# VHH binders against UPF0758 protein CT0611, part 4

Target 1, 126 residues: UPF0758 protein CT0611, of Chlorobaculum tepidum (q8kes1)
Amino acid sequence: MNLKVKGARDVFEYMKGRIPDETKEHLFVLFLSTKNQILRHETITIGTLTASLIHPREIFKAAIRESAHSIILVHNHPSGDVQPSNADKQVTSILKKAGDLLQIELLDHVIVGNNDWFSFRDHALL

## First folded at step 1 (VHH)

Design a38 (framework vhh_8emy_2)
Fold by ESMFold2-Fast, scan of step 1:
Structure a38 (fold): chain B 126 residues (1-126), chain A 120 residues (1-120)
Amino acid sequence: as target 1 above (126 residues)
Amino acid sequence: QVQLQESGGGLVQPGSSLRLSCAASGFTFSSYGMHWVRQAPGKGPEWVSSISYSGSSTNYATSVKGRFSISRDNPSKTLYLQMNSLRPEDSAVYYCARDLEWLSYYFDYRGQGTQVTVSS
């Protein structure tokens, strides 16, 4: 992709047209280079997000395979309400801790709506 | 062309209140989260508070939680910080900021700041 991400707006713009079915909740991971360029993205889950569906080992195994320096977590809310749920916060905490241990930083978690977004980092939740 | 202009600082006694304002121009204010950051002489910048683009979500540094309240008025493109129960350690130049690049410690798109001095 070669798109350099400078913040949550760039993540939102990148995800436009890349959500296959906006009526369902999707969780994606974006793999980034040392210069914050998007190397690729991968779908983690489709359907209601729960912490029990998140497997840090598999996510970070993919990050290592892609030679990612860092990752960004993205998901959509079909309702259009971009405020984070408790499950969203729990998932973020799990992946932040795993990234810290593996030295592959979770830079942000972005919730995308139709015309807006929410950044965990911009709101000091990460 | 992104511009942020802070105001409302001053010299106050411990326990006093101040309300800071930040007037934004040059970008779509309602599309961005906003932050308040402070910097005391000889120290690096310290993040104080943030607010979501819609105003429905707010966060605070542990040092100010329960004393400070962030708010915004998107139609007027203005960000606010209500500071209550001020302490000498709150003395700093206060800046509003649009967004910070993840790999940068520079506060690009911050204003000129407003000085808050809490006398001991």
Scores: ipSAE 0.000, ipTM 0.156, lowest interface PAE 13.0, mean pLDDT 80

Design a39 (framework vhh_8emy_2)
Fold by ESMFold2-Fast, scan of step 1:
Order: sequence, then C-alpha cells, then structure tokens
Structure a39 (fold): chain B 126 residues (1-126), chain A 121 residues (1-121)
Amino acid sequence: as target 1 above (126 residues)
Amino acid sequence: QVQLQESGGGLVQPGSSLRLSCAASGFTFSNYAMHWVRQAPGKGPEWVSSISGSGDSTNYATSVKGRFSISRDNPSKTLYLQMNSLRPEDSAVYYCAAGYTYTVEYSTDYRGQGTQVTVSS
C-alpha cells in the first residue's frame, strides 16, 4: 500500500473505515516517507483525549523506528463535531515542538467526523 | 462536488487596482483555508496569499505584501483579493484554491478555471 497524501482530504479518506469503533474517541499517528507516502499508522489512545496521556517520546520513538520523515496526527470526534477542543490544541502544540527539535515535522492534525474533517493546517493552528 | 469560480480579472494599466472574487460551492467553506495562486506565461505556479477558515490569519508572498489584501465572506462563500498598485510582473492567470497541501509545489486538485490579469506597460 503505497498511498501518497497531498492534504487533509487524503488523510480523511485513508482513515475512513480504519476506525474500529466510531462511538469512541481514537488518536492515531500516521508515519510518512520523504515522498509523503503512508508507511504505517498507530493507535496512540482510545477514549477521551487529555494532554497528560500523550508521551512525545513514545510517538517519536515509533517514528524513528519506522524511519519516518514526518508525522500526521488524526483523531475522531464521535459527536461528529470536528471543531478542536483545548486538549486537541494543547496536544498539537506539544507534538509540533517535539517534532521541530527532532527534525521529524508534524505536517498536520486532522479531526475526522462522519463525512467531514478539520485540518489544523487549514485553520492556521499549526 | 467542490467548485471554485474566479472573476474580476482584466486588462489594466500599471498603478491600477483590481478586485478578484472566487465563488465556492460543494463544501463547508468556513472549514478550509483559501489561497490565491498565480501562473505567469512560461513560469510555474506561484503562491500569492492565504487566509484561514475563520478569516483571522492571513499570509502574503513578499512580492505582494503591502499591495494585496486577501479577505473572505463565509456566509456568501466568497473569497476576495484586492490588488493595488499593480505592476507588469503581476500579469498572470489567478486561481483560487481550497485547503493546504503537504507538497513543496503548489498544486491543488481543487482550484478554479482562473481569471486572467494583464498589466500592460
């Protein structure tokens, strides 16, 4: 599977059907090559997202193991409301700073609803 | 389906002003950053300006900063580019585009047909 992502819509389409239980909040990380091809994705948390549950070391350890050039954060809102919470913004800020230091860029954070998405990059939040 | 339709281009003299419009349909307009991109004859696409979905954040290419102003009206689903103090080097087809890309080259699957701006010296 050599899927190249050009933007948030491609991320949304990739995640479609890959969320095991849409009644629960899931946080995923997508690992990307230098050509923005998805190398793998990994589930980080299941259940209500809080910044205290996110450990940059574990995420970037996995990125290094995968030889990822960059990462994308994805999570779903079971309500269907794709607007970001304060916790979503805080998690994004933490991982952006970690990625900048490690030279593994956080390209985007995409919140997925049923037929809609929200891109942090499209809203100048990244 | 996503549709973007630009208008407002024309033939003008150096120092003139033009206001470009882009009418959007087929998506939730306020959820997307919007961009103006131009392509001059014999050159690749050049990013001109961007505006966030809310309209609160704007960015401009250094070549147009201080002369061009990007704005949007989310209720009417319309993007604008106010172009002042036009120069011959601003001559290009102007396209509006929806959403950020992760690629270095500014190429979008969702851009309009374009509107021609010619600044004659």
Scores: ipSAE 0.207, ipTM 0.557, lowest interface PAE 2.9, mean pLDDT 84

Design a40 (framework vhh_8emy_2)
Fold by ESMFold2-Fast, scan of step 1:
Structure a40 (fold): chain B 126 residues (1-126), chain A 123 residues (1-123)
Amino acid sequence: as target 1 above (126 residues)
Amino acid sequence: QVQLQESGGGLVQPGSSLRLSCAASGFTFSSYSMHWVRQAPGKGPEWVSSISSSGSTINYATSVKGRFSISRDNPSKTLYLQMNSLRPEDSAVYYCARESPLYYDSSGYFDYRGQGTQVTVSS
């Protein structure tokens, strides 16, 4: 089953029921086709997000293996506050630059809450 | 046919205020996030401000925060930018831009923008 995503709302809806423990922070990467269909998602980390735990080489190696055209980052905040932290912004900047160099675009970073979300793209932070 | 038409630019002195308007037609305006983008001569485009489809989420570039206010009126299909305490470095062509609802397209982040309105801040 490949869901075609049109924007951050579709990403939010895709992630519903796919976060195994909402009391913990999870970082996911979504691999997308040229038609913006979700090919697969992968959990990158569980627990407090820090830039030192994120390895662009491993993320983009997986993207290449999946034949992904682009990627989307998703993570949850257990607090329900969808505002990005400084660590979230730093991780986003690092992965956007890596994607630009490898020509596998980081399309968005979506922070998901219970009934709301924050899109870096929607806020021109990407 | 999607159309975005900016107005309200002009020549003003530093410290003055201007209000820019963008009239939208040819699409369901209330379903799209809207942006203001500016471009000074010899420079690339600079994002200025954004507003979500409902108007509940608003963001500003650091260079204009506290001086500019973005708003929208969905019934009249109009986007606004209130610019206060204008500085010479605010001189640019200001464009109204519709955010692409699709992540992938050849137009990039914005799928439509208007023709622009010139703002010149000079003594």
Scores: ipSAE 0.000, ipTM 0.169, lowest interface PAE 11.2, mean pLDDT 83

Design a41 (framework vhh_8emy_2)
Fold by ESMFold2-Fast, scan of step 1:
Structure a41 (fold): chain B 126 residues (1-126), chain A 122 residues (1-122)
Amino acid sequence: as target 1 above (126 residues)
Amino acid sequence: QVQLQESGGGLVQPGSSLRLSCAASGFTFSEYAMHWVRQAPGKGPEWVSSITGSGGSTNYATSVKGRFSISRDNPSKTLYLQMNSLRPEDSAVYYCAKSQFGEVIWDSMDVRGQGTQVTVSS
């Protein structure tokens, strides 16, 4: 049975033990069902995040393949500072617009630290 | 036990303003997103507005955007809906609802109060 997520805390809990190398920045996408159950997650990038490395076509192709109703973006900051960078905000904007057009909503972007997280939706950044 | 109590409804003329309140108890108010939902006679419930636990983010149904403002006072555990430029189509019972598990707007709504009647009529 798939894990059902109800908010950013559940996303943070899901990502515990699923980041292969916490000394590096990773960007993940979580694919969700209509019941907000995690169908699968996929690593998008490893290393310094830039908007030019993000290909909405590939992300949403995977979302369609997984029959996802919505997606959640997740990444970690090795520094432990969960505040979003300008690159984080730019990536979020690109994927939000793509999701709106394809009607596969970007529900949230969660930045995960060791014992803390930051939700774009909770902070009116999405 | 979670309890929500709405108040502030009444009979008003088109173009008037009302402020609804929802007094919350039985949970840590600041940790949960809160919502306003309305239901007119013979119609299903319509989501009106949401606010995150911190109060940092709000969202509105298209039909009320620019006229209604949601806010909260976490120390007093009270949710508000300021309704301006009221129209006859805003007539409904207004309900206060709590997100089930968290402070984010897209969380499931788990509980609502008994409602407060708003009637906009000439």
Scores: ipSAE 0.000, ipTM 0.140, lowest interface PAE 13.4, mean pLDDT 81

Design a42 (framework vhh_8emy_2)
Fold by ESMFold2-Fast, scan of step 1:
Structure a42 (fold): chain B 126 residues (1-126), chain A 121 residues (1-121)
Amino acid sequence: as target 1 above (126 residues)
Amino acid sequence: QVQLQESGGGLVQPGSSLRLSCAASGFTFSTYAMHWVRQAPGKGPEWVSSISGSGRSTNYATSVKGRFSISRDNPSKTLYLQMNSLRPEDSAVYYCATDIYSSEWYLPDYRGQGTQVTVSS
């Protein structure tokens, strides 16, 4: 199964039902092929998201291992509020810069809620 | 209905300049943003540059910033890409594209047939 994503809605649909415990904040990375097909996803952190706990080295090490062309960052807010925090914006900036240096593009950062989502790309924040 | 036709590609030497054109029809050209996307041999599509419908806002991929310039002529419904200081790594098929079907997509949904650019001695 080579599931292709065209935008944030497809990412939201893919992640629906794949979050183990919605009462906790989870950070995921989707690894994509050159055709934007999802190769795999991986849980990076569980618990409160802070920029100081997110290291590009670990995320891009996994991307290289998967032979990913690009990545998409996904996380949930237990509150159900899909608006990004300052910590979310800081994490996105750090990973975008790292991806640019390593030539593994961060295509988007999607915050998922119950029946809605927020795309950094759709809001010109990426 | 929507049609995009690229032209202007060719074989050039490193350091040369080249200007690509895209003729658009079948939609209200001035209303929609336009994009240049390229695909190198063995690689997926890479976004190169975008321009707003009015032409007042432009964006560039880091790899081409300072060397490429995007522009449009709304009366003639034509999009341009001026490419200066060309490098071997710029070799690719170049496509013009528009997001009239969905602005939420990671890559533009509709693109033309493309024009080949080869930078080689």
Scores: ipSAE 0.000, ipTM 0.184, lowest interface PAE 12.8, mean pLDDT 80

Design a43 (framework vhh_8emy_2)
Fold by ESMFold2-Fast, scan of step 1:
Structure a43 (fold): chain B 126 residues (1-126), chain A 121 residues (1-121)
Amino acid sequence: as target 1 above (126 residues)
Amino acid sequence: QVQLQESGGGLVQPGSSLRLSCAASGFTFSSYEMHWVRQAPGKGPEWVSSISSSGGYTNYATSVKGRFSISRDNPSKTLYLQMNSLRPEDSAVYYCAREGVYFDWLSHDYRGQGTQVTVSS
């Protein structure tokens, strides 16, 4: 809504209590304004994440509809281990390239755990 | 996982010097601009100094310019603040802070627990 995010910690805090079923993997997208305020978030998938189930067209169609300047990708691992999988890295690469072409930056990808998170940006993986 | 740990504070007389250190871990220290911020009792946070990722550029608040110098050692992942000619108004908790990833201007997305500096006669 009008919450401003300055880094992955703020994304983690925003998602706290917003994951409906922590026994399942959820992928969310956050739509941000030019001032990095959260305009809205949307659930993209529920269940095991694979690159073949991620459609950049649909994600960026939603971003354009929301008048987003940038997006942040968020997902949880039911195991609580916030280290990224190869599928996580592939999804991030695909969406980064699509965002660069459409001029809607993929600002970060954050994997959230209970009291821990992993930021692709902080680890130079974006 | 991002961690910043300040040290080096203490109780000193006006005119004394102190050197603060900040040990960083959990991120690529050499990629980020680093900042020192202070907060005195009953006051909001005050930005003190910044240093670019390479150490090539430094900046200072008017209140400390000419007395304080910021430096960094990227191999050891350590940030320093050399404080000379200390004044009672420099008394505060000093925090080191990392530049925000999502901003192109001064922002403090990670801050340590701080180190207390008290300047009193």
Scores: ipSAE 0.009, ipTM 0.225, lowest interface PAE 9.2, mean pLDDT 81

Design a44 (framework vhh_8emy_2)
Fold by ESMFold2-Fast, scan of step 1:
Structure a44 (fold): chain B 126 residues (1-126), chain A 120 residues (1-120)
Amino acid sequence: as target 1 above (126 residues)
Amino acid sequence: QVQLQESGGGLVQPGSSLRLSCAASGFTFGDYAMHWVRQAPGKGPEWVSSISWSGDSTNYATSVKGRFSISRDNPSKTLYLQMNSLRPEDSAVYYCAKGRYTLYDEFQHRGQGTQVTVSS
């Protein structure tokens, strides 16, 4: 059945085993229903995350295609350090504003490590 | 297990101030964002305010922005909500909640709540 996410731990567990190469930084987007069930996920980028490489149009085009009510952004840090960078914060701000305009909420941004995670929402950064 | 206990509510007149407290135990308080959520009779839960684990970042619902101030004291494991210029529409049971995704899910792990009634 579709997995309902109640918090960042559920996102972390969903992504476990779904990151193809943990030695590389991957950025994913999760598309959610009105009940916060994961409809699908999609890889957005592979390689070092920078704000200049993020195109909200493409992310939200995919969200509209999936009939998503909201999205969650997920990426891994190969170093295992789950603390957000300034680039992570900039990307989050850009996508938050785009989601607000399009009425598709950026519900969270989760940085995943091997056995831990960092949630922007759990830290009131969203 | 997680325990949250709210206090500081009461019956006040419009324009008054109240300071709510939430005593937390059973988890590492300083590692989690904390939230205030309220629920008026016959209505669903409404998010009021959030504070980051360190206290450095705060967010407020538009309806309370400029009137309410959220703060925390990590050594004493206490969350606060300073409510100024109270209005009748602020009347609700106020709950503190550990960081979660939805108001519904946050509300499932709430404390006992503290009643705030703003009436003339």
Scores: ipSAE 0.016, ipTM 0.284, lowest interface PAE 5.7, mean pLDDT 83

Design a45 (framework vhh_7ubx_2)
Fold by ESMFold2-Fast, scan of step 1:
Structure a45 (fold): chain B 126 residues (1-126), chain A 119 residues (1-119)
Amino acid sequence: as target 1 above (126 residues)
Amino acid sequence: QVQLVESGGGLVQPGGSLRLSCAASGFTFSSYAMTWVRQAPGKGPEWIATISSGGSTMRDDSTKGRFTISRDNAKNTLYLQMTSLKPEDTALYYCARDLYSGYEWFDYRGPGTQVTVSS
């Protein structure tokens, strides 16, 4: 059965144990059904996140292929500090705009740390 | 501290109307989808309606013609306008916070306000 996510804590719990190497930054995309069930996730990047390395076309191409209704971005900070960087905010802005145009909503961006998380939506940054 | 406080319930005659309010504090209200849920005696909770942070609504088909969910982000308040009330609408009505649009589940809820529809 596909897991339904109600908020950032559910995203955090889903990603727990699914990050292959917590010493490195990973950016994931979760693909969601109309009922907010996780259909699948994909690793987008490994290593320091920069806006120039994120290609909305490839992310939304994958979302269309998965028949996703919406997406959630997730990434980890190896430092354990879940506060967003300027690069995190730029990536979020770019993907929100692309999702709005394609009618595949970016529901949230969740930064996961050691037993802590940060939600862009919870903080009105999305 | 996150807090949700419902009000506006009471005893009403069949065919009557009530407006429920939910006052929110301790979080950025405009960032959350908000939901109304009810629970009748001896029954599990029933989802009524959700309104997204952007204002789009999702409603249960059995009540959507009689109940309207709305929000006022400037007042941090969620509303449920109920019309043509029936005895089967008797329940404790809760507002609930959802970070994402949805129903059946929520990360926080209020204590509820009782609605009794009876002659």
Scores: ipSAE 0.081, ipTM 0.471, lowest interface PAE 3.6, mean pLDDT 84

Design a46 (framework vhh_7ubx_2)
Fold by ESMFold2-Fast, scan of step 1:
Structure a46 (fold): chain B 126 residues (1-126), chain A 118 residues (1-118)
Amino acid sequence: as target 1 above (126 residues)
Amino acid sequence: QVQLVESGGGLVQPGGSLRLSCAASGFTFSDYWMTWVRQAPGKGPEWIATINSGGSTMRDDSTKGRFTISRDNAKNTLYLQMTSLKPEDTALYYCAKEYFSLTDYDYRGPGTQVTVSS
């Protein structure tokens, strides 16, 4: 059955074992139903020196194709430090505005480490 | 404050070349994807090319063979090298910080005019 997401911890648990190479940065998007069930996840980018940012068009194109009600962004830091960068905060702000306009809400952005996570929503950054 | 300032436009004859520059300030340039967009009179904006923070490029197929996007992170500058220019390339060219067109007008510069005419 489809996993229902109640918070960032559920996102972190879902991502366990689903990051193919934790030595590289991966950016994922999770597509959710009206009941916050994960319909599908998709890898947007896999590790480059600084290319952790994506165009909103790519994320929302996929969300529309999937008929998602909302989305959650997930990425890992190979360092294990889950504190967001300024680039992470800017991307989050831009995608939140795009989602609000398109009526496909960005529910959260979760940075996952080995045994820890950072939720933008839990820290009032969304 | 985010600022983008384009330069390098001008009048050129068909078959000619130009190199456009975009000087960026007010943000960590090396962390962002950068895009070139053009708008001809009476037309909507047309995406030309994007370059990510790592230097990988994505280009519109109709101009890919003639236009090359590049960046110099040490100079906080984005470039567009244009060759074999055609009259239909006449447009205002502007650069945009990542996520152009869906949010915040401050993501794009005022533009530089390119006119291709005999």
Scores: ipSAE 0.000, ipTM 0.118, lowest interface PAE 17.2, mean pLDDT 78

Design a47 (framework vhh_7ubx_2)
Fold by ESMFold2-Fast, scan of step 1:
Structure a47 (fold): chain B 126 residues (1-126), chain A 121 residues (1-121)
Amino acid sequence: as target 1 above (126 residues)
Amino acid sequence: QVQLVESGGGLVQPGGSLRLSCAASGFTFSNYYMTWVRQAPGKGPEWIATIYSGGSTMRDDSTKGRFTISRDNAKNTLYLQMTSLKPEDTALYYCATGPEYLFWSDTSDYRGPGTQVTVSS
């Protein structure tokens, strides 16, 4: 009974109620099967996101361990503004390149707010 | 076959205005979100704005005061009205689309070839 994700709205709905402390910025990774079913999610960082805190090897080591076909990045902005920061764009670029090399596609990066979201893929940033 | 064709680019002086168009065919335009993205030589893509099937919009803070996204569903056309253009706005501007709820599809078939905007005296 794994949830199948069709797009960023499904990611947003999945993350509702799964953010432990919405006053803090959290970065999550979702591991997906070949049928885009969520196998597992994992918290990568808590606190203000910077590119220096992102370790592609650890994220993709986890993806390989989970036998993931692809991954999705998710994070929240405590401000409620879902517009991507420069750090968000930089992190996305780093992980997209790493995924391309390892053949584990970064399908999307979704920024979640209270009742809205921003998809990098929907905005042609992936 | 999904097809997107941008037009309206060209050479313009700083402070000038341009209106870009993206003509869409091969899909039910009114059911899809539409996005404007630009890419300068040697730089990565930069998102400008998105307009959803329902008409709501999201815009990048750095350009939202100068650029306005709109659509005409009867003409299957997306627009970007650009005002107060700066040399840093020089880029290839292209449109992209996808179903809001089904964007796991390859977006390469859903991108236009772009229209060049050059802001220079």
Scores: ipSAE 0.012, ipTM 0.311, lowest interface PAE 9.1, mean pLDDT 81

Design a48 (framework vhh_7ubx_2)
Fold by ESMFold2-Fast, scan of step 1:
Structure a48 (fold): chain B 126 residues (1-126), chain A 120 residues (1-120)
Amino acid sequence: as target 1 above (126 residues)
Amino acid sequence: QVQLVESGGGLVQPGGSLRLSCAASGFTFSSYGMTWVRQAPGKGPEWIATITSGGDTMRDDSTKGRFTISRDNAKNTLYLQMTSLKPEDTALYYCARVESYYTFGDLDYRGPGTQVTVSS
């Protein structure tokens, strides 16, 4: 699985067929090499996202184990509305700060719908 | 159909100023990041500046003191204000729609370019 991602569209295409149950909200992390190749992805949470369920320590511990250069967050909204919630923005802020300190960049946060997506980076929210 | 058309290039003396414009059509301009890229003869493309959909700017260190990128979403137009121009700024200047911000300067559509020549 050495897919190189150039942007949110590539992340969206990668996630097609990889969400086990689209009726539920899933949060994934993608671990990337220095060349932005996907090394692996991992499911972080299943069910309604809240900032209290996100542990930066565990996410970055996994990133270090994978020798990741950067990470991308991905989650789906079962409603199909790809606009970020306040919880989505809070989670993104926490992980961006942690990544900056550890020098493992949070490259993007992508919200995926059926045939649409929202990129935090493309909207200057990262 | 996505179209980008640059204008405002020409011949200028060293120390002069130019404002380049890029007229965009065929997509929701306000939803995309935009960038300016230049290419001198025999050289690869050099990224100058990017402006995000939210209005934040990223600029190359070598030109950031002299060049300013801006946008007018009501007019679907991207601008590059160039001051204190040097002979080394001579190049074909392109505007482009940003495909993503993962690799600085990744582009999906670009215009035909406008020539800037700094000489006298």
Scores: ipSAE 0.079, ipTM 0.430, lowest interface PAE 3.5, mean pLDDT 84

Design a49 (framework vhh_7ubx_2)
Fold by ESMFold2-Fast, scan of step 1:
Structure a49 (fold): chain B 126 residues (1-126), chain A 120 residues (1-120)
Amino acid sequence: as target 1 above (126 residues)
Amino acid sequence: QVQLVESGGGLVQPGGSLRLSCAASGFTFSTYAMTWVRQAPGKGPEWIATISTGGSTMRDDSTKGRFTISRDNAKNTLYLQMTSLKPEDTALYYCAKDTRYLGEYYFDYRGPGTQVTVSS
């Protein structure tokens, strides 16, 4: 709740040890204050990620409830390969557009592996 | 160890041009988006431009007609071509490998930068 994130490395460090079962794909959302402090995180889905499992209204409802200034998406790949799938890119596009409309920015999407990560922002995909 | 070294700044008259360079080492340059940021005296950092691994660019609207960001992956070098320079472009210019979650409160990359002064 008081941890500040300056970039994807901080997000990776925060999520390390917080994924309940590394053999399954998990999608999380991090709610951030105006100072980029993590207010809370929430598990959105468990299992293979598809756009049809993502409900922007529920994510942004939770963000509004938390008085979040921005959000960060995080998910793991059980394979350890941090390269984004087409489904990952589609989900990111949907939530970026929703965040832009509601003025709760999707600040990043971070894919976490065992000892590495992939940031959509670092690769100019956000 | 990651290192970024900016160069190419100097004193220039209004309407002049400068080309800034950023030499990168200690990481695989071609796999990261790269960014230029400036900071004027007494002001916070201002994002200027980002270039993706594939060469796509994002630029601040106030400068995008005058400034061009580019990269040379073979030389591990990032460039900022600046034209039609104005006194308000006077600032210390930095490059960054990580597009950090920079806000008003989280300027976390500090190098020596390269000073650009626009004055007659």
Scores: ipSAE 0.093, ipTM 0.461, lowest interface PAE 3.0, mean pLDDT 81

Design a50 (framework vhh_7ubx_2)
Fold by ESMFold2-Fast, scan of step 1:
Structure a50 (fold): chain B 126 residues (1-126), chain A 119 residues (1-119)
Amino acid sequence: as target 1 above (126 residues)
Amino acid sequence: QVQLVESGGGLVQPGGSLRLSCAASGFTFDDYAMTWVRQAPGKGPEWIATISSGGSTMRDDSTKGRFTISRDNAKNTLYLQMTSLKPEDTALYYCAAGSVTYEYTFDYRGPGTQVTVSS
C-alpha cells in the first residue's frame, strides 16, 4: 500500500515515527509517483544542514532510478522550532532549480516538529 | 458559513485585459493564503498564483509575466489582474482559501467566473 500525500499535513503524518534519532537534524527526500504516492524515502544527511552537504546530482540520480515523478524534502528541527533557517532556504532554492531543469518537480519542503510543521509551498516560498 | 464569490469575468478580445475579484466572507481572511485556479472544459485544474497572508506571491511560470495576484485584507478581497490575454486563457477562474495543494483540492473554493478570449 503506497501512501498518497495531498499536502504537507500528510507528509508530517508519514514522518511521525520514521525519524531514527529526534535529537539530531535529519534531511530526507521522498520520491513520489505521478499520483503523489510515496514510492520510497531516503536519508540524505544527519547533523546540522548546510548547502555544501547537499548533492543535487545524487538526489536526482536516485529520483530517476526510482522513476519518481516529483520529490519532497523533509527535515526535522530538534528544537521543535519549525521556522526555516537561511540554509534551509538556500537548499530549497538549489533543489527547486535543479528539479525544474530535469523536470522532476520539488513539490514541497516540509520542516517537522513534535506537533507542528512548516511547508515552504504553504508559505509561497517554493 | 464560508463564501467565496468571484466576479469580473467576461468576453474579451486577444491582447485585452481583465481584473478578477474574489469576495470572501465567513472566515478570517487575513489568516489565509489565497489562490487562483483555472479550469478549461475537459481539462483538469491549473494553478495560476498564490498570495500569502502577508502578501508574498508565487506564480506559475507560464503566466507570471501577464498575471498579477494581489489582496486587500481590509476589504476581504482577492484580485487577479490579467493582461495580454490569449485564446488559451479561456477558462473558468476559481478562487480558493489556502495555498496550492498537491492535488488542487482546497478546503474552500468559489463557483468561478468565466473568462472567454475570442475575436
Scores: ipSAE 0.028, ipTM 0.372, lowest interface PAE 4.7, mean pLDDT 83

